VH-VL binders against q9umr5. Designs and how they scored, part 166

Target 1, 268 residues: q9umr5
Amino acid sequence: SYKPVIVVHGLFDSSYSFRHLLEYINETHPGTVVTVLDLFDGRESLRPLWEQVQGFREAVVPIMAKAPQGVHLICYSQGGLVCRALLSVMDDHNVDSFISLSSPQMGQYGDTDYLKWLFPTSMRSNLYRICYSPWGQEFSICNYWHDPHHDDLYLNASSFLALINGERDHPNATVWRKNFLRVGHLVLIGGPDDGVITPWQSSFFGFYDANETVLEMEEQLVYLRDSFGLKTLLARGAIVRCPMAGISHTAWHSNRTLYETCIEPWLS
Short names: E, the ipSAE of ESMFold2; O, the ipSAE of OpenDDE; V2, 0.75 times the mean of E and O plus 0.25 times the DockQ between their complexes.

## First folded at step 8 (VH-VL)

Design j10 (framework fv_dargistotug; at its last look DockQ between E and O 0.62; V2 from the best seeds 0.63)
Fold by OpenDDE, look of step 10:
Structure j10 (fold): chain C 268 residues (1-268), chain A 123 residues (1-123), chain B 106 residues (1-106)
Amino acid sequence: as target 1 above (268 residues)
Amino acid sequence: QVQLVQSGSELKKPGASVKVSCKASGYTFTDYAMNWVRQAPGQGLEWMGWINTDTGNPTYAQGFTGRFVFSLDTSVSTAYLQISSLKAEDTAVYYCARNHRFGSPWYTYFDYWGQGTLVTVSS
Amino acid sequence: DIQLTQSPSFLSASVGDRVTITCRASQGIRSYLAWYQQKPGKAPKLLIYDASTLQSGVPSRFSGSGSGTEFTLTISSLQPEDFATYYCQQLDRYPTFGGGTKVEIK
């Protein structure tokens, strides 16, 4: 039998968005138990990410317990960060494939429709004033806002991304790395035509330097220092990068070609 | 079982240095951060900082920078606290305390403690 | 930094009494609070973490409650071995302790 699949949605999203994905999985892997977690939907997805992590943890623990052979995670957009955090805090998870579907894994720095909706009077260049405040950190978007021009503020104020990345040292950094390394494969999916994830390379742990030049994963300090295990995972062949052009942000979970190319191979 | 055993009491003159040891056993030393807590005679508890037992990176609380140094010898699962240029106000019991692994997300509690080391600074 | 204020500082009670100790935080700390017991000449002992979770091995007569800025430690029936000083503790980037509550025999 196929391993169970757990799906985690993104910002302002719900389980309904994954109806096509469920169809694809059912067609290609009949009998697969797929659970789309219906937590923190819609506006509730703006709640602090650590709160979400705790909620999702409670939901996945029973599923994992019933699947001793392991499970697969498909985590979309903001959900990809939630899942990475889940894998970091769970010392007993049994995740085989962690599929990060167009997630801002290295953070977000862009004026997207999401940000305009939440912060209509704010610009990308000034959002740090809000996001790196205690008030701002109560919103999920700010938990992974990564301003390359205010690195000190990011490192000191980010209560989520900087911690799960191990960019800021904390008492759990070592064990979180150990836990995350339990994953079988890390499948990174994204593309240049996403239109939301900024830069789109963030889905592959690429990101801006201080001059807003995009650097690749291997050039990032978190990789070079192996702060949460990326270098180790890459060395053992556990990282898969699947870039695809021509896909908008809201279409990653409903594109058949993308599914067959980037998702299906890792559901066995 | 988890145990933290500290070195014995110390009597020092002002200006001298002292090094307190904390030997851990019963668990993987490098999997848990180690904290240091001070308690002056008849006073409450004061967090001094912590050390990453894997990387050796120390973090000091405000007021405990400069004269206070955290260090490790991982080969013997031991953490050290060194205090230089001792002052009378440094007279206290010093505890090592293991970081509690449970909790969310990075919040720290202390689940196991050393028995404490009395450091007396007197002229 | 967040300050924790315990009340009372001293409490006299008898064996079998219900004892309640309060800890107030200067800012909201959600449920991220711990309680410790310390006996003379001994190291503190963790009793409760996350405001209400009992540490393994701690008697069930100990309980914790509260969230935000007000927390309580309750001993349902005080035992002879419970006469000690109790501390609350929080961590928001830096750990801080309350001033302590000494529970003495009446």
Scores: ipSAE 0.589, ipTM 0.827, lowest interface PAE 0.8, mean pLDDT 94
Fold by ESMFold2-Fast, scan of step 8:
Structure j10 (fold): chain C 268 residues (1-268), chain A 123 residues (1-123), chain B 106 residues (1-106)
Amino acid sequence: as target 1 above (268 residues)
Amino acid sequence: QVQLVQSGSELKKPGASVKVSCKASGYTFTDYAMNWVRQAPGQGLEWMGWINTDTGNPTYAQGFTGRFVFSLDTSVSTAYLQISSLKAEDTAVYYCARNHRFGSPWYTYFDYWGQGTLVTVSS
Amino acid sequence: DIQLTQSPSFLSASVGDRVTITCRASQGIRSYLAWYQQKPGKAPKLLIYDASTLQSGVPSRFSGSGSGTEFTLTISSLQPEDFATYYCQQLDRYPTFGGGTKVEIK
């Protein structure tokens, strides 16, 4: 039978957003046990990402234990970063396909409605003052704020993203890399019409340099140094890139063509 | 069984150098970083820094740059602390300590410790 | 640097007594606090990490509590082998230790 699927939602989101995704999975892979985790829903999605990682870890342990053949993860937007950390901190995960659905894997540097809601008078150029403070790091969105003009502050103050990307060294880095490398497939999905993830190439480990020119994954120091295993995964043939134009940020869950092209093939 | 075994005590004159060893066994050496902690006679514990056992990159606490050098020999699962230009104030027990699997976004707890190496610097 | 203040610096207690040691941080450190036991002439031994999680093999009479800036180590029924100095340690940032609390059996 099909491996169980665990779904992790994004910022200001809940399990209800995935109703179309579940319909697609049921149609193409009938009998698949799909668990959409109802943790850190709505406003609670603003809690620090390491706190969310701990909560989601407690929820996924029994699911993974009951599925010795492995599980798949589908992780949307901010949820993709939660799943990145889960794969690194769990010494015993059995994840086959990790499907990252439009997640800011190298961070966010752009004005979004959520950011304007939390910090209505702040422009992206000034948000580093808030996000890289101790108070700012208590909000999940600031945990992956990556200002390319203040990379020194990002490296020092980011309590989450700089760490899981291996951009700042850590005593547990070697074990985190070893754990992450156990994943069977890293499936990266995103596209230019998302409208929220900025730059959209962040979903594929591309990001701005200091002049706001996007450099792709293979030009990133984290890839070149193989800081958490991207270069090793790519060499194994374990990284799948599935870009698709014409899809807005909230539509990744409900586009049938996207599902058939980018998700369905990886749900063994 | 996890063990960290340190070299024996040293008596040195000011200006000399000393190299303390810490041999690990019972685990994969490169999976855990190694820390150094100092304790002067009758005083408390002072963290000196750590070394990434996979990459060999050391990180020193502010008071321990220059004269203090952390290094490794991965082939024998051994970490080293070298102190050059010894001063009387360097008299202390020096401990190596392994990182715990849990910690903060910056540092970790210390789960296993070596027995300590007493370095005495006197004229 | 985050400073840790332990109180008391010294205490004397009888076997079977409940012993409480306090550690105060100069700023909030969440739960990033550990407790170590050091016997004379020996290396420190980890007792508790993440403020309240007991290290494997440590007797259940030891417990930790607290978060933010106020932390407590409790020994519910003191035994002769508990004669030692106890240290708290934070790792919210640059690791620092408290000054220690020496526990002597009466």
Scores: ipSAE 0.733, ipTM 0.883, lowest interface PAE 1.4, mean pLDDT 92
Fold by ESMFold2, look of step 10:
Structure j10 (fold): chain C 268 residues (1-268), chain A 123 residues (1-123), chain B 106 residues (1-106)
Amino acid sequence: as target 1 above (268 residues)
Amino acid sequence: QVQLVQSGSELKKPGASVKVSCKASGYTFTDYAMNWVRQAPGQGLEWMGWINTDTGNPTYAQGFTGRFVFSLDTSVSTAYLQISSLKAEDTAVYYCARNHRFGSPWYTYFDYWGQGTLVTVSS
Amino acid sequence: DIQLTQSPSFLSASVGDRVTITCRASQGIRSYLAWYQQKPGKAPKLLIYDASTLQSGVPSRFSGSGSGTEFTLTISSLQPEDFATYYCQQLDRYPTFGGGTKVEIK
């Protein structure tokens, strides 16, 4: 039968947002145990990402322990960064498919409604002044803010993204890479009409250079240096890229065609 | 189970070099970074820097970026501190210390320490 | 450039006393602080990390508290083996140590 599925939600989100995804799984893979983690809901999703990782880790440990054959992760938006960190910090995770639903895996460099709510007088060109400060790093959005024009500040100040990408060295970097590489498959989902993730190719580990030209995953230094295992995973045939046009950011988990095309095949 | 065993005391003249070893056992050497900490006679603890034991990439504290070199021999699970052009002010006990898994986004605490190596620089 | 100031620099105490040592940071370090114990001629030993988490194998009479800029190490009932020098350490960037607090027999 089917491996359990654990769902991790995104910014300003809750478990109810995934009701359609739950129904799709129930209809196509009946008997699958699906747990949507009810942690850091709504405004609590702004807490520092390392705090969220710790809380989600505590919740997934018993689920993974009861499923020795493995589990799948479906992780949406900001939740995909939480899940990637989970895979790195858990010495004994048993994740087969890590399904990343429109997650800003290489960071975010775009204005959004929630950024305007948090920082109403700021725009992307000057947000580095806030985000690359100790106070700014108390907000989850700033933990993955990635200003391509201030790379030195990003590398020095990022408390989260620069670490899990292996862009700044850390005593745990080697073990984090080893743990991440134990995943069976990395399924990357996103598309050009998302409207929130900027650039949308961040969901595929693409990102801006200094001229705001998008470089693909294979052109990124973190891939070329294999800093956290992307090159190894790709060579192993473990990376699946599933782009889909026509889906806005809030609709990834409520589109039947996306589910059947990009998610269902990986929920063994 | 975890043990860090350092080389014995050294008596050196000014201008000489010394290489202090720190042999690790009871764990996978490359999974834990290694620090060097100095303690001059009657003084407190002074962090000198660390080395990533997997990549060999060292990071030196301010003031230790010249005559002090961290290195490794992973085949024997050993870290080294090399001090060149020894001065009398280098007289101290030198400790190796292993990084803990817990810490901050920038570093971790030190859970196991070597016994220390006294380096005395005197003419 | 985070400076840690320990107080007192030394104290005399009797077996059974409650002992409190403070460590103040020159800027906020959240909870990224550890306490170490060092006896003469010996290496330091980790007692507490993350400000308040007791290291495995450390007696429960040791406790830590604080956040931000002010931290304390407390020994609830001082034992003969607790006479040592205690150091705090912060990890908000490059690690630095406090100047130490020597606990002596009264």
Scores: ipSAE 0.681, ipTM 0.847, lowest interface PAE 1.5, mean pLDDT 92
ESMFold2 (binder alone), look of step 10: mean pLDDT 91; pTM 0.930

Design j11 (framework fv_dargistotug)
Fold by ESMFold2-Fast, scan of step 8:
Parts: structure tokens; C-alpha cells; sequence
Structure j11 (fold): chain C 268 residues (1-268), chain A 123 residues (1-123), chain B 106 residues (1-106)
């Protein structure tokens, strides 16, 4: 039988968005138990990410306990950051494949329709004033806002992303890295036509420098210092990169070709 | 079982130095950060900072930079607090305390404490 | 820095009494609060973490509640071994402790 699959949704999303993904899994891996976590849906997805991590942790514990052979995680957009933190805070996770669908793993620096809805007159150049305040850090989107022109503020004010990436030290960093390293495969998926995740290479641990030139994962300090285990995972052969053009942000979980190419091979 | 055992009490003159030890047992030493907390006679608890036991990198609270040095010897699972140029106001019980592994996502609560080392600075 | 204020600083109680201690934070800390018990000449002992979760081995007569800025520690039926000083600690930022509440025999 196939390992169970746990799905974690993204910003302003819900379990309903994954109906096509469930059909694909049922077609290629019949009998797979797929649980789409029905927590922090819609507007509740704006709750601070550490609060979401605690809630999702409580939901995944019994699923993992019932599956001693292991489980797979499919984590979409903002949900990919929740899953990053889950793998770090859980000393007993048994995750085989962690499949990250277009998640801003190094952060977000770009104008989106979500930001226009929340902050209609804000531009990416001035959002740091809101996000790096104590009030701003109570919103999930600000927890991974990474302004490359205000890196000092990001490092000091980010209550989530800077910590899970090891960009700012934390008392639990060593245990978080040890726990994260137990993952079997880190499958990174993303592409240039996403239109929301900015830069799109954030899904592959690339990000802007101070001149807005994208540097790839291997040039990032978090990789070079092996802050949470990326260098170790890559050396182990456990990182899979699967970029695909032609897919918009809301289509990653409903594209059959993407599923067959990037997801299906990592479900066992 | 988890234990943190500290060195014995010290009586020092102003200007001297002291080195307090905290020996850990019953767990993997490098998996948990070690904190230092002091308590002046009749006063409350004051957090001094922590040391990453894997990397050796210390972080000091405001007011504890300069004269205070956190270090460790991983081979004997021991953390050290050194205080140089001792002053009368350094008189306190100094505790080592372990970060809780699965505590809050911010800083953490302290699940195990050493028994305390009384450092008395008087002439 | 986040300041914690405990009240009362001192209380007198008898065995069997219900005791309540309050801890107030200078800003919102969600449920990022722990409670410790310290007996004379001893190190503090963790009682409660995440505002309301009882540490293993701690008697069920101890309970914690609250979120945001107002927190309480309750001892439902005080026992002789419970006479001690109690401290709250916040976990949202660099750790800070409340001033302590000494629970003494009436």
C-alpha cells in the first residue's frame, strides 16, 4: 500500500482547491489515504505562521502515528513554509517526500493581488514599514516578507522566516536542523510564469541581492553555512528541483503534466 | 534522567575572576541550548543569555556583555560562565538552565535547571 | 523589552485554600508564558508552559490560564509542599520574568 499523503494549503485557500490533485493521486496510486488539512482556511490563513504551525502540528501527529512506514507532505505556496517549520519542530516526524509547490522558501518581494486587497496603496518598496512592525508580524504574509533593500530590518524583525532559515540564530536551531534532515526527499517545484511568487526562484531557495539580481541557492549564506541542512541534503542527493514553465500560481495543484512530471515520482 | 550539576560556591574579592561550570548528563548535550540565569540575594530571576551548544556561539542579554563570557567543552558536556573584574553587584546565585526542545517558537521555557552556584563578592 | 508584573507580591494561605496568582505583560504575548515554582535554597522548577500546559509530573491541582496580556496560575487545594515563590516568564522575546509571588503559611 502507498504511504498516506498530507496536503497543506496556501494563503486565502482551502481544501476544496485540491480536488484535481486528489483525482490525479487516486488514478496513479489507488488506495492512497490523502488528508487535506482543513485548518486556517480563507481569511484565517492570515494568522501568524507560528500559530498555524502549532495547529497543523496537532492535526498531523495522529496521521503520522498511524503510518509507521512514513507519510508524504504536499505543501502549496505559503503552506510550504508551514511544512518547513513542521519538519523542524517535530522530533518524531516520519516524512519521506516533502513536496513544495511554488512556495516562497527564501521569502517574497513583489506586488500581488493579495497585497493590493490588504494594502491597496502600498508598493513592494514601502511594505517593509508595515511588515517589520510588531503589528505587521501578526500577519502571515509579513512573516515571510523579505525586502532585499532592508535586510537589516528583515533579520531583526522577521519572527518566522529568518528563524526557520537560520538567518538569525535561535536556541532550538540545532534540533530544528537535525529534525529537518530526517526528511527523505525535498522536492522543489516552481516556475517563471507563476505570477505571484516574486522572485519565482524563491521556490528553489534563490533570492534577490541588494541590486535585485537573483542569486541561486548555492550562493546563499543559508546554504553555505548549512544553517538548516540544505547543503547536507543536496550532498545526500535528497533535493529534487522540478521547474516548469507555463503554470500560473493557482494552477500548480490542478495541472496533470506537472503532477506526472514533478509529484507522481515521489509518491510511494 | 536529565541532570545539570554546577560547581560549588565561590567567595571572591572585587576585581577577581570566577568560572562557574554546569555539567549536563542524560541527554545529547549539543541538541539543547544552555541558558544562564542569575538571582541576587532576595531578588527575582534575571536572564543573562544563552549559548548554542553545537556551534559555541553565545548571545548575551543587555547588561551582560564584556565582563561575562559563555563557553563550553563538548567533550565533557559542560557549559561555563566566566565573570571577570568582579564587582559587589555580581553577588548572586547563578543558574544554568536548558532550553525546552519543543517549547514556544520564539525563545523557550527552561525545563531543567542546575542547582545554582552562589558567587559572593566581598572584601 | 517585555515587562511582566505579578500580583500579589506576597500572600498568606492555609492548607486546602484555593490560591490565584496573576501575571500581566506590557504587550501581547499570546500564550507564550511559563510558570515556575522556587522553594527556599532550590532552583526553580517548571510547572506550566504555553500558558496552560502542565509539565509532566506536576500535580493536577496546578492550572494556568490566560492569553495576550493577562495570565493566572491557580492552585485548587494548597498542600504543605506548595509554600514557595512562583514566577512567570514570557517566551515571545528575550526571556523576562515576573517579580515573583511568595506564598507563605497563614
Amino acid sequence: as target 1 above (268 residues)
Amino acid sequence: QVQLVQSGSELKKPGASVKVSCKASGYTFTDYAMNWVRQAPGQGLEWMGWINTDTGNPTYAQGFTGRFVFSLDTSVSTAYLQISSLKAEDTAVYYCARNHRFGSPWYTYFDYWGQGTLVTVSS
Amino acid sequence: DIQLTQSPSFLSASVGDRVTITCRASQGIRNYLAWYQQKPGKAPKLLIYDASTLQSGVPSRFSGSGSGTEFTLTISSLQPEDFATYYCQQLKSYPTFGGGTKVEIK
Scores: ipSAE 0.466, ipTM 0.756, lowest interface PAE 3.1, mean pLDDT 90

Design j12 (framework fv_dargistotug)
Fold by ESMFold2-Fast, scan of step 8:
Structure j12 (fold): chain C 268 residues (1-268), chain A 123 residues (1-123), chain B 106 residues (1-106)
Amino acid sequence: as target 1 above (268 residues)
Amino acid sequence: QVQLVQSGSELKKPGASVKVSCKASGYTFTDYAMNWVRQAPGQGLEWMGWINTDTGNPTYAQGFTGRFVFSLDTSVSTAYLQISSLKAEDTAVYYCARNHRFGSPWYTYFDYWGQGTLVTVSS
Amino acid sequence: DIQLTQSPSFLSASVGDRVTITCRASQGIRSYLAWYQQKPGKAPKLLIYDASTLQSGVPSRFSGSGSGTEFTLTISSLQPEDFATYYCQQLQSYPTFGGGTKVEIK
């Protein structure tokens, strides 16, 4: 039988968004137990990411305990960062495939409708003033705001992303790395037509330098230092990159061709 | 059995240096950060900082930069605290303490402690 | 940094008594608080972490509660070996400890 699948949604999202994904899984892997976690839905998705990690951890522990053969994670958008932290803080996770659907793994630096809703008069160049304050760090989107022009502020003020990426040291960094490295496959999915994740290469651990030139994963200090295991995973053959053009941010979980190409092969 | 064993007490004159050791056993040394905590006579606990046992990178609390140096020797599972230019105010029991891996997502608690090393600075 | 204030600084109690110690944080720390016991001449021992989770091997008479800025450590039936100084510690930021509460025999 197929390993259970746990789905973690994104910003301003809920389990309803995954209706098509569940249909696809049922068609190709009938009998798969799929749990879409109904935690931090809608506006609650703005809660600090570490708070979300604790809540999702409590929900996944019994699911993983009941599946000794392992589980798969499908984590969409902001949910991909929650799953990154889950894999690091859980000493006993048994995740085989971690499938990251267009998640800002190196952070976000772009003007989007989500940011205009939250901060209507702020330009991306000025958001660092809000996000890197103690008040701003109480909002999930600021936890992964990564201004390439204020990298010193990002490194000192980011309470989540800088820590989970090993960009700022942490007492648990070594055990977080060891835990993360237990994952069977890290499947990275994203594309140039997403329209929300900026730069879109953030879904593949690429990001802007100080001149807003995108440097890919292998050129990142995080990779070169192997801060949480990316270099080790790549050497092990455990990183899968699946870029696809023509898919907007809200369509990653409802495109059949994307599912068949990038997701289906990793659901054993 | 997790155990942290520290070096013996030291009596030093002002201006001298001291190096305290903390030898770990019963676990994989590099899996846990090592912290230093001091306690002046009759006073409470004061966190000094920590060292990443895998990378050797130290982090010092405010007030412990300069004269205080954290180091380690992973081949013998030992962490060191060196204090240079000793002052009378440095008289305290110095503890090494291991991070608790199941704690907070930010930082962690100290689940195992060394027995303490008394450093007395007097003329 | 985050300041922790413990009350009382001192209490006297008898074997069998219920003892309650309070720790107040200068700002919200959620449940990111630990409690330690220190006996004279000995290193501190972790009792409780995440405000209410008992460390393995610690007797069930110890319990912790609270969140945000107000926390309590309770010993339901004080035993002779419990006479010690108790410290709270926050981990919302770089570690800071409370001033300690000394529990003495009456």
Scores: ipSAE 0.499, ipTM 0.781, lowest interface PAE 2.9, mean pLDDT 90

Design j13 (framework fv_dargistotug)
Fold by ESMFold2-Fast, scan of step 8:
Structure j13 (fold): chain C 268 residues (1-268), chain A 123 residues (1-123), chain B 106 residues (1-106)
Amino acid sequence: as target 1 above (268 residues)
Amino acid sequence: QVQLVQSGSELKKPGASVKVSCKASGYTFTDYAMNWVRQAPGQGLEWMGWINTDTGNPTYAQGFTGRFVFSLDTSVSTAYLQISSLKAEDTAVYYCARNHRFGSPWYTYFDYWGQGTLVTVSS
Amino acid sequence: DIQLTQSPSFLSASVGDRVTITCRASQGIRSYLAWYQQKPGKAPKLLIYDASTLQSGVPSRFSGSGSGTEFTLTISSLQPEDFATYYCQQLTSYPTFGGGTKVEIK
């Protein structure tokens, strides 16, 4: 039988967005128990990411306990960051495939429609003033705002992403790395036509330097220092990169070709 | 059988230096951050800071940034607190304490403590 | 800095009594609070973390409750070994401790 699948949604999203994904899984892997976590939906997705991690952790513990052979995670957009933290804080997770579906793994720096909805008068160049304040860090989107022109403020003020990426030290950093390294496969999915995740290479641990030139994962300090295990996972053959053009941000969970190419092979 | 064993009491003159040790056993030393907590005679507990046992990077509370230095010797699973230019107000019991592994999502608590080292500074 | 105020600072009780200790934070700390027990001449011992989660090996007569700014530690039936000073602690920013509550024999 197939391992259970746990799905974690993104910003301003809910379980309803995954109805097509569930159909695809049922067609190719009939009998798979798929749980789409109905937590932090809609506006509640703006709650601080560590609060979301705590809530999702409580929800996944009994699911993982019932599946001694392991589980798979499919985590969309902001949900991919929640899942990264889950894998690090859970001493006893049994995740085989962690499928990150267009998630800003190195952060976000772009004037997307979601940011304009939240901060309609703010340009990306000025969002650091809001996001890197104590008040701003009470919003999930600011927890992964990564302004490449104010990297010192990001490193000092980010309460989530800088810590989970090992860019700023934390008392649990070593055990978080060991826990994360227990994952069987890290499957990274994203593409240039996403239109929301900026830069789109953030989904593959690439990001802007101070000149807004994208540097890929292997050129990042977090990779070179192996801060949370990316270099070790890559050497183990556990990182899968699956870029696909022509897919917009809201279509990753409803594109059959994407599913068959990038997701289906990792659902054992 | 986690244990944190600290060095013995010290009596020092003002202006001297002291180095307190905290030897860990029963767990992987580098998996847990080490904190230092001070308790002056008849007073409560005061957090001084922590050190990353894997990297050696210290973080100090605001009142402890000048004369206080946290260090490690990973080969013997030992953390050190060094206090230079000792003053009478440094007289206290100094505790090492291990971060709890999974308290709140990213916040930690102190699950094991050393027995304490009394440092007395008198002329 | 977040300040923690404990009340009472001193409590006189008999074996078998129900004891309640309060800890108040100067600002909201959600559930990020721990309780410690310190016996004379000994190091503190962790009793409770995340406001209500009992540490492994701690007797079930100890319980914690509360969230935000108001927290309580309860000992349902005080035993001779429970006479000690109790401290609350938060880790929302820089760790701070309450002033302590000393529980002594009546």
Scores: ipSAE 0.320, ipTM 0.705, lowest interface PAE 5.0, mean pLDDT 89

Design j14 (framework fv_dargistotug)
Fold by ESMFold2-Fast, scan of step 8:
Structure j14 (fold): chain C 268 residues (1-268), chain A 123 residues (1-123), chain B 106 residues (1-106)
Amino acid sequence: as target 1 above (268 residues)
Amino acid sequence: QVQLVQSGSELKKPGASVKVSCKASGYTFTDYAMNWVRQAPGQGLEWMGWINTDTGNPTYAQGFTGRFVFSLDTSVSTAYLQISSLKAEDTAVYYCARNHRFGSPWYTYFDYWGQGTLVTVSS
Amino acid sequence: DIQLTQSPSFLSASVGDRVTITCRASQGIRSYLAWYQQKPGKAPKLLIYDASTLQSGVPSRFSGSGSGTEFTLTISSLQPEDFATYYCQQLGSYPTFGGGTKVEIK
C-alpha cells in the first residue's frame, strides 16, 4: 500500500550504509518496497555526476514504471545532487517525496578528509585551480565545488551544478524546470553539526556570498529568478525544511529521532 | 508529429539584410531550445548558436556575433534568424534544429531539423 | 573548441557491404557524440546519440561505438537508401561537426 522508496547513496558510500534506515522504514511502514541503488559505489562515486545521473536513470525507470501511484526518493549527501538532476532530465518521473538528506544543493566550499585523500596538498582556498579545469570536472566532487571567491570561474567551468541550478543557461533549462516541478514534496534535511557539508545551509539552498556570509535560499538569485522552480514550489507549499542539530554527516541515515521527525511523515 | 517549416529561398545583394523564419508545430514550442546551423555550398555543418524559446535569450557561437540576430515570436511558435550587412561568404543553407533531450551537461543533439533556407548573396 | 576528424572522407561500397566510419576528437568527450545522415538537398537526420544509442525509427543495421576520443559508426549490411553523407557531432563543449563521410555506390 505504501509507495516504493528509492535510496541514492553519497560520496565513497554504498547500500550497506542504509541498513538502519531500512529498519526504521520497515518498522513504521511495513511492506514498503525499498530499493537502495547499488551503483557508483566507493571510488566509482568519484565519476562525473552526469555519468552517475545516466546510470541511476537507467536503474530508476523500471522501478517508477511498476509504481503508477508514485515513488519516494531518499538521496543522501552527493546523492541529493544526482536526484535533483534525475528529476530534471526525466520527462515522466512520478516522484512524490524527494527527501534530500544533508546534500550540498548550492555546492560545497569546505576542507574535508575526502578532499585531502584526493588532493593531499590542496586547501579549500586554492582547490578552484584544479576543480575549474577540464580535468577537475571529471571528478564528482569538483562538479559541485562552489568557490564563493571565484564565482565567475564556477559559473563558466561548472559542468553540473551551475547548469542544474540554472545559474548558467542551458538549452534544456525550461524542460528541466517543468520536469522538476512535478515533484510532490521537496524535503530538505541538514544541520550545523554535520561537519562535512560546508556551509551546512547548502542543504537548504543557502550559500556563502563573496564575504563568506551565508545568504538563505530566498536571497539567492536562483530562487529570485525561479530558475528551476524553487520559488514556485515554495509558493505551492511543497518545500519542507527540517534542520536538526547534533547529527554528524555519516549519521543522518542512522538516527531514529531524525527519521521520525524529518523522513517518516513524507513516506505515506 | 514534430515539424519545423522554414521560409523560402532568398537572393540578396551584398549589404542587404535577410530574415529567415522557422515555424514549429507538433510540440510545446517553449519546451525546447532552437538552434541554427549553417552549411555553405559543398561544405559541412557549422553550428551558429541557440535561443532559449522560453526567455528569448540568444547564445552565439564565435564568428556569429554582431551581424547575426536570433529572435522569436512565441504567439506563432516561430524562431527567426536575421543577417545584416550580407557578404558573399554568407551564402549557405541555414537550418533551424530542435535540441534533443538526452541529459547532456552541455547541449542536446538535434533531433528535428527544418528543411533549410538557401540564402544566396551575389551582385 | 573540440575538433572532430572523420575518416574516410569518401567511401565506395556495394549493397550488402559492412561499412565503418571513424570520428576522432581532439580531446576526450566521453560518450558525448552523435551521428547524422544527410541526403543531397535534404536536412540532416539524427541516427545515433550518446555514442551508441539508436534514435527511434532508425534501422538496427546502424550502430555506434566508442568513447573518449575514438568513435565508429557501422552499417552492418548497406541498403540502397543508405547512400548519403554521414556527420559526427560532439557535445563536450559548444557543438562542432566532423567534415563528413560520403558513402557512394561502387
Scores: ipSAE 0.320, ipTM 0.722, lowest interface PAE 4.8, mean pLDDT 90

